# Ledger of designs, part 10: VHH binders against WD repeat-containing protein 86 (WDR86)

Target 1, 376 residues: WD repeat-containing protein 86 (WDR86), of Homo sapiens (Human) (q86ti4)
Amino acid sequence: MGGGGSALRVCADHRGGINWLSLSPDGQRLLTGSEDGTARLWSTADGQCCALLQGHESYVTFCQLEDEAAFTCSADCTIRRWDVLTGQCLQVYRGHTSIVNRILVANNQLFSSSYDRTARVWSVDKGQMSREFRGHRNCVLTLAYSAPWDLPSTPCAEEAAAGGLLVTGSTDGTAKVWQVASGCCHQTLRGHTGAVLCLVLDTPGHTAFTGSTDATIRAWDILSGEQLRVFREHRGSVICLELVNRLVYSGSADRTVKCWLADTGECVRTFTAHRRNVSALKYHAGTLFTGSGDACARAFDAQSGELRRVFRGHTFIINCIQVHGQVLYTASHDGALRLWDVRGLRGAPRPPPPMRSLSRLFSNKVGCAAAPLQPA

## First folded at step 22 (VHH)

Design s31r (from h2a with D31S)
Fold by OpenDDE, fold request of step 23:
Structure s31r (fold): chain B 376 residues (1-376), chain A 122 residues (1-122)
Amino acid sequence: as target 1 above (376 residues)
Amino acid sequence: EVQLVESGGGLVQPGGSLRLSCAASGFTFDSYWMSWVRQAPGKGLEWVATISEDGSETDYVDSVKGRFTISRDNAKKSLYLQMNSLRAEDTAVYYCAREPEYYFGWDNFRKRGQGTLVTVSS
């Protein structure tokens, strides 16, 4: 029973639950968004709060940390850009008329989803809305972006793909594929019988994976709109997805994580031991990390499915987890960010599977016994 | 509109007992898992107990196991928390909460009451 190691650091400066945690691209900083209406920047080196981001008039729902700026969205219907050094608000993006649920920064564009049934794209620098994506019949929950260079260079795709494709998931049970340049709905992905809660893209394959309250995962061709596969083994809402090396990991309200072959839809492994819903997933270096409603994080061997460690200390649901290097970061609705040492969880590097010595393939010299030409 | 109204809190001596009640309205009560959460003075929220929609499954935070019992009456749209062997560390505002529908961070336990204060003091 691997000793539930104590947290390296407990950061409890927030006065409300932490809803989301974002890691900087360089791994040096963390951004938390909280129920207290603030966001905080943290150093990963020592867990110190570097800046308090104050300005939202309601709880922060989501956040994303970039190298040069921090982004937060809120129930106050706004998105804010912040200076990561000074903590000053640089820009307020106004236009949504309900809760902004998620944001994504990519290719110098800011994408947002909202309960106002729209997704939007903004100029990061100008703060102006460039496009509004209207068509969902209910709240837009999740979004993902495929950049133009990740899309096939088909002539039809070139015009449609000049700005990339935005994929959105909604409580209306659909996902939609949008042309960012035109703002037009390219495809409506129909099949789910519940809300689409989570979405991940396989950019090389142009495949979207959606998780839903209908307890299914579905794979879609985002260009054609065709449903490719349905994954049906969960018994609760699919809350989070992670795609790693053609494996789909799904966390569910049924208290399990499942690993699926992306190409076949076969469930190859089920991770158990959670007492409540799985709320967060992160794969890192052969280890699967989970956050749960039971206030615990867990580390599993991703290949064997074996539980390696339970991280205990939070008192409420872990909403988000990040991993960088040898440190696990957990953000909880208890208002705390915790840092955990994950050293030693690396299973002994399995010796590379013995290189099947290609030598044995060559030895079957089938001696063509030349039948002796009987003399005529 | 979802309404949750907690009652039954008060001052008790260590070792004493209380029964908290929560009256639910504005939603299909028997379709949701329900929870009790608490907040001690100067501390963050703590999960206490959860019960399934039909009451067949229950779970508790370790610190209250064997002392607290969560139950529900779906006909009365009521949630209960029987608290026995109360300790000073159980002092908190207790909230009745509906389990989230979408399980987003900000959606978690958004639907909760105003709470009822439980004070355990000698």
Scores: ipSAE 0.814, ipTM 0.926, lowest interface PAE 0.6, mean pLDDT 91
Fold by ESMFold2, fold request of step 23:
Structure s31r (fold): chain B 376 residues (1-376), chain A 122 residues (1-122)
Amino acid sequence: as target 1 above (376 residues)
Amino acid sequence: EVQLVESGGGLVQPGGSLRLSCAASGFTFDSYWMSWVRQAPGKGLEWVATISEDGSETDYVDSVKGRFTISRDNAKKSLYLQMNSLRAEDTAVYYCAREPEYYFGWDNFRKRGQGTLVTVSS
């Protein structure tokens, strides 16, 4: 019952845990970053490894795949850009003085967050740091970006729109909103009593959602800095968030996933099948996919909450998942990438969101606040 | 600084028993879930067992259920794994691991010891 059989394919080429998995925008390739200090490119058409990306001097913490380039960051304090066809390292981005935890490529800019208490933006083409975002009193864990074209033409947002807004979350218990063009902190989002672990933006509403070790999710207006809502039902760290239309899904160390109405804060569903923390979420075509520390992935019907499938086979923590077409990809600290057939698993289709498709979750539209954007 | 030191590994014949110990220091031991994780030669990491902070909840990988018992003594800041009816496939380096602070993929197995080797062979 619900076992899901064996994986379509098991890719065990890495010689260490896989820390992150990224799907290209065109859906043709996957990128994995590993404890073995390498990254690998894979074809979604046949699941074969297409390239080995060697050069990092320590484990790869995170990665992002674009159609023409792969980006990796590492505990060696660097970020690297790689040619997806040849696997050649094209650029090394140096400057961070500790673990680079996350990166984000957007608007031809590379953003990074680090345990050195800074975030940075880099010119992708030139490899040079454009700005340093300093002000967090502890590690910068997560980030999101609102692009300049997402901002309204109103006068109160014009100076902030020049380079867009970067939002960062930190172990210091705050999130911060930065004007990318100036490097100045526009807002400090205070309220969490623990580390800010995860962050998503709802661009049409100019709202950030933050999840924390304090077991809460908080919603913020990123222009005004106002705390809009607190979501208090979880009983452990909120590890991951996914925003789907007007619904927030959260995965937690309390071994549950919760679904919330973004606009009201009401918890409308709790998904309880996991034996350990839930650190990976992906909504796709009416199905909620999860990855857990219990080495299993799961598929739930998002509308009813019914557990439809358990994907057994990994031997250790699932760190990251992706869905493309009719395939679920799971990446684990056991060193394997697994591909699972998910045909016939889908619930009833929902209409696509007008402004917030899954590919548009980070559209970065930012509205005008009553107060002008200013450094903190 | 988090420190975890495993001991009790060694050579044992199939069907035998061993007890692994893990001494913890540098953190509030009774505030964290603890796990045993193993790595067989040439294989990936495999979760073996997990125990809650107060010891009230335990879980095991199916291959060791009924043979292995995880336990903890919070007063002594120690984690244990009693391994009975050992089989050749249990040969591995066994690691004591603490629940991660922030749950990033790379952080999920960072707070751990150096491991202790268990070899099951005739």
Scores: ipSAE 0.712, ipTM 0.887, lowest interface PAE 1.3, mean pLDDT 87
Fold by ESMFold2, fold request of step 23:
Structure s31r (fold): chain B 376 residues (1-376), chain A 122 residues (1-122)
Amino acid sequence: as target 1 above (376 residues)
Amino acid sequence: EVQLVESGGGLVQPGGSLRLSCAASGFTFDSYWMSWVRQAPGKGLEWVATISEDGSETDYVDSVKGRFTISRDNAKKSLYLQMNSLRAEDTAVYYCAREPEYYFGWDNFRKRGQGTLVTVSS
């Protein structure tokens, strides 16, 4: 089943849509979570499936891969930790009473968000819940964590939390900032008139960016709770966000990606080409990769906005993408994981505008384009 | 409670025509984009066609352009797929699907019917 649609490899082992794709920090493994109730581990060296993670009793909603452990969450209301070498389930985290939508492993803690209207933190090693975060009036969709060492060292700052801050986004139209050590809600971020779908933190500035079904992005000071900026150019739900230094990239149901100056809210570029919603974004080495409901992934030059390549082959929605080295990985609701060779996407060097210096600062790869892109 | 019920499938000879219908209830039908998605035996899901809320915009996978027509009747809360010049490769279960609310991967294709089988054989 390899090689279809110009891909280096087509991995069709899953018997249902792939909902999420996670890359290990060391770049050696990938983890996929699927509608078929399983997860799978893959080697980035050869694209071969290394393990089948079997145990969930319903579809796998999300996953996160660490160097030594894999984590999955599910509509079966559980989270599972797996040994990446053996594929053995090491721990089941029980307590949620509805779909677990997102998880995050950070600071040796496991955070989770759920349709049961709570977020939770768990001891990774002991398997027990450490804290429950109650207060949202509806489903908790997304979360992010700011560690204690990323918070201000200002003496006597009452806004800093000793155990770090968890930020959650909800269908109730709010985001909330929680003190992890106490479980107390520190701030409620009010302003959105729709569900908060996506969330990213700019830890140097103590700023959260939230994207919503109300077609706006909002920036917030997580310490004070102050709304700092509203980004209003999108014409549909803001589905995904990525923060790259001082730039925010947003993917939307309006079929565009926009790039914004984080500090001012100015929209500096709009990327068009998609025939449907843009549900996945990844910036890598000066290239902006997108995944869309039109079953195509795309690569754009991030600084110029030029469409460089269209990756055709999937037959249904691309749910998630990852980039490692010179390989783009796409995961689709068609049940396939596809691996694409992306060497040669960047053209010959040219004098950089300020945005091009961004790509030079962030890339250690040779980025010469081998051939002009042409959609198949 | 979102409900989508497909009908109109059946056995048809190559070159023949068939019209699929989808009755919708439990949501504000004219506020959502609607799609047809198919699954051939032993294959993955394939997007077929999509139509905007008011019907002003349509899009099709290349293999069915010129042969299939998606339409909707918002007063009747119904979605249609007119399938002409059918080929053996069009054999599949056809699903009526509503645009997801939140766009999480697992939420895609969640608001759909049970499907109607179209078999094209001579």
Scores: ipSAE 0.747, ipTM 0.901, lowest interface PAE 1.1, mean pLDDT 87

Design xk (from x1 with D110K)
Fold by OpenDDE, fold request of step 23:
Structure xk (fold): chain B 376 residues (1-376), chain A 122 residues (1-122)
Amino acid sequence: as target 1 above (376 residues)
Amino acid sequence: EVQLVESGGGLVQPGGSLRLSCAASGFTFSDYWMSWVRQAPGKGLEWVATISQDGSETDYVDSVKGRFTISRDNAKKSLYLQMNSLRAEDTAVYYCAREPEYYFGWDNFKKRGQGTLVTVSS
């Protein structure tokens, strides 16, 4: 029973639950968004709060930390850009008419999804909305972006993909693929019988994976709109997804995490031990980390499925987790950010499975027995 | 509109018992998992107990295991928390909460009542 290691640090400066945690690209900073209407920047080195981001008029729903700026969205229907050094608000993006659920910064564009049934794209620098994606019949919950260079250079795709493709998931049970340049709906992905809660893209393969309240994961070709596969083994809402190479990890309200082969849809592993819903997933260096409604984080050996450690200390649901180096970061609705040492969880590098010497396949020397030419 | 109204809180001596009730309206009560959460003075929210739709499954925070019992009556659209062997550390505002529909961070336990105060003091 691996000793539930104490947290390295507890950061409890928020006055409300933490809804999301974002790690900077360099891994040096964290951004938290909270029910208290604020966001906070933290140093990963010592867990100190570097800046308080104040300005939203309601709770922060989501956040993303970039190298030069922090982004937050809120129930106040706005998105804000912040200076990461001073904590000052640089820009307010106004236009949504309901809760902004998710934001994504990519290719110098800011994408947002909202309960107003729209997704939007904004110029980061100008603060102006460049496109509105209207077509969902209900709330837009999640979004993902595929950059133009990740899309196949087919003539038809080139015009459609000049600005990339935005994929959105909605409570209307559909995902939509949007041409960012034109704002037009390229495809509507129909098949789910519940809300699309989570979405991940396999960009090289142009495949979208959607998780839903219908307890299924579905794979889609985002260009053709074709449903490729349905993953049907969960017994509760699929809440979060993580793609690791050709493996899909899914966290569910059924208290399990499942690992799937992306190509076949086969469930190869089920991770159990959660007492409540799985709320967050993160794969790191052969370890699968989970956050749960039971207020615990867990580390599993991703290959064997064995539980390695339980991180106890939070008093409420862990909404988000991040991992960098040898530290696990957990953000909870209890209002705390916790840092955990994850050293020693690296199972001994299993020797690479013996390369089955492909040499034996080539040895079928079909001995062409040259039939001796009988002399005439 | 979803409404949750807690009752049954009050002042109790250590070792005493209380029974909290929650009246639910504005939604199909039997379709949702329900929870009790609490907030002690100056502290964050703490999960206390959860019960499944039909009451067949229950779970508790470790600190209340063996002392608290969550139950529900779907016909009455009511949630209950029997609290026995109360301790000073159990002092908090207790909230009846509907489990989230989408399980987003900000969606968690948004549907809760105004709470009922439980004070355990000599």
Scores: ipSAE 0.761, ipTM 0.905, lowest interface PAE 0.7, mean pLDDT 91
Fold by ESMFold2, fold request of step 23:
Structure xk (fold): chain B 376 residues (1-376), chain A 122 residues (1-122)
Amino acid sequence: as target 1 above (376 residues)
Amino acid sequence: EVQLVESGGGLVQPGGSLRLSCAASGFTFSDYWMSWVRQAPGKGLEWVATISQDGSETDYVDSVKGRFTISRDNAKKSLYLQMNSLRAEDTAVYYCAREPEYYFGWDNFKKRGQGTLVTVSS
């Protein structure tokens, strides 16, 4: 079961906590963003640092890695794009007036959310802001994107959704749905009584799942704005979410992970082993990996709930995790990136639950303490 | 404005004791979990201990269990760390930290003091 042990590799190059970890779509590289104001690129083949991305004038809050470009955002109010091969800064995106908390690259567009109460979309190549999404009454914490090809294909729907839909979550207790092409707010998702911390989309089903400091998860139809379900069993802030087929996994300040049927809201399992907040989670091939404020990562069999391993070595909170091949990557506020051998932990692939609706689930490959990035 | 001020650090011999204090202001102290976090010279941050809002639940990193005791006095808005049986490896700057309000990774250590140095040496 939970055995603990040494990491395969400890990468201590950063001189401050690591706030985020992103895996490239082709699985060849990792990107870390740090309190030291830098980002770093790493090879998944050998775990070596390939580049130092220097230029931000304050801590890096979040990052996203694509096959040919890396993207970082920062408390310096900027976003930067970097060449993956050379490490050269290719573009600086200026305009935000406070901390840029999250970014998302999708459909050849760069989206950002900020404590300046706005979200923005930018031309990736030209660095110019295309639209500002203004209307939240407080910080915009998280965002997700639904591409035009994942929306209804009728002529009227195509015109309304030509640039896709952006969904944002805020400390003002709402989520908002924006038409990217026009910049107009399409829906305001009201119901949470606390900050919206995390957000994930079931794009084919047009369902958003939001997690909040009010200890609830809520499901919404992003086209109509209708609240579809409320998930009420957590006893603390819902920090992170992941969708896997018809299942929602949630990590909470109540020190548990819960698994829910997405279509009904039924809680089907609670994972209890953490001694502090569950700050990150990632489902991979039948195994649920978690990161916690108790400085340990854990692996559970997702179907049975059995704790199979505890990964000890970090000295402070694990902010983000990733899994690629037979390696677990953990990034911590202790400044270390750790690589762990997870051979023999793979469970049987979980079968899809029975269908109850026309909505579909899609996988989220990124674990986080807040709204995960999802493929559009 | 959240303010946390640590005190009580100093030079002690191995096996000695110190009591650290943290004075809190600018927020409702009793509403938050509080922690001690330390940083040895040239090393990363290490969580040491945490305590619940009412003090009923505490937890410690394994290396200090049985030697350190975290406590709080909500009326005085104060957090304490009693450190007994000190070892050379306990040498570090000790920070008082409040839990983040919204749980972003980059915000985990922003609500903290300037630290107090503890040096354990013969």
Scores: ipSAE 0.710, ipTM 0.886, lowest interface PAE 1.4, mean pLDDT 87
Fold by OpenDDE, look of step 22:
Structure xk (fold): chain B 376 residues (1-376), chain A 122 residues (1-122)
Amino acid sequence: as target 1 above (376 residues)
Amino acid sequence: EVQLVESGGGLVQPGGSLRLSCAASGFTFSDYWMSWVRQAPGKGLEWVATISQDGSETDYVDSVKGRFTISRDNAKKSLYLQMNSLRAEDTAVYYCAREPEYYFGWDNFKKRGQGTLVTVSS
């Protein structure tokens, strides 16, 4: 009887659906972006709203919380930087001409993707656009960044390496690799027959994994542009990806999560229990957490694939999930942030399989019975 | 442009019935999953029911199971919600919504109509 654990807290201060949830690096704060055009900062300790970030003229599509600042992007074509203590808007980044879909902050740079078919990089402090990445033929949806120090020191990589590499995914069915320093397209990753919806990079950032509406995941060498692998088993759009310890987890519109070996492309596990699309996933300490269009979150044993718990309470799709410590955070289009206790989900560490004592193999003393030399 | 127009809402007594209709235009209706969502006064959006492209699959929020029936007519480009045994808690604006293509949070159910008000009151 899997006791549907009640939420520890329900934060329902938003007046519209929550589109994204970002956890601070220290895990002490949460940032939510909403359809109501606002973002909110929350304390993880008590679930209180610490600040209302008001200023966008349209819905917030995505957000990222850093230690010193919060970042939001919006359908109003802008990105905003906010003071995390006061909630004041510190900077407005203007330049996109359509919906800003995703943002990423790294190395004091702000990266953005937009429906205007561009990606951009901004100086965080100056608020100025440093580079525009033009080349996609349709909307840029997702992005990932590989830092220069993560790139192999190849002569060709050295020039590319000064600013790192930006990887973008688009509705044009391609991913592109950009040199951040020059703004030039380094590689176009061609192979998907549908929109690239999600993208993750491995550590050290040499391999990109893309998920698409064509129901495939593809692995790419971002330097050479070579397609390394195609993961074929989903029957719907691949909506979300996570890479953990050489395992790729994928959530799909086919209502399943799959676990793949990153190196071989083999599907090692399928998680089935969702009634609708899997919209979010997060691996944490041997447990796979998922959010779904069925308004439920779930916890699975990542090794066995067994469903451990269903978190019920939301009334609409869970758009984003985060996990920190013993708490699961779920953000839903119902306008609520919910906190859940995930204690007790840790399967008892299976005792290490008994070391089969290799000792028994050696004792086959084949006694060479010396045949007695018959006396001549 | 995608257009969805809801109709059939109104005032009904507890235990009564209503049938909502949605007329779809501007897209290939048969290619999409369709949903009904609702918003009660002072509350967030709530998913109510979903139907597959051919109508072979349906799903409902637990609170309406056994009472509501979603259906579609692809030839008429119409979505329906039969609501029986209505309760006060069913009072809401009901929206016909196309399932999202990309399943981004902000893109979820953006393609919906203006809604039709259902009021269940004695």
Scores: ipSAE 0.618, ipTM 0.856, lowest interface PAE 1.0, mean pLDDT 90

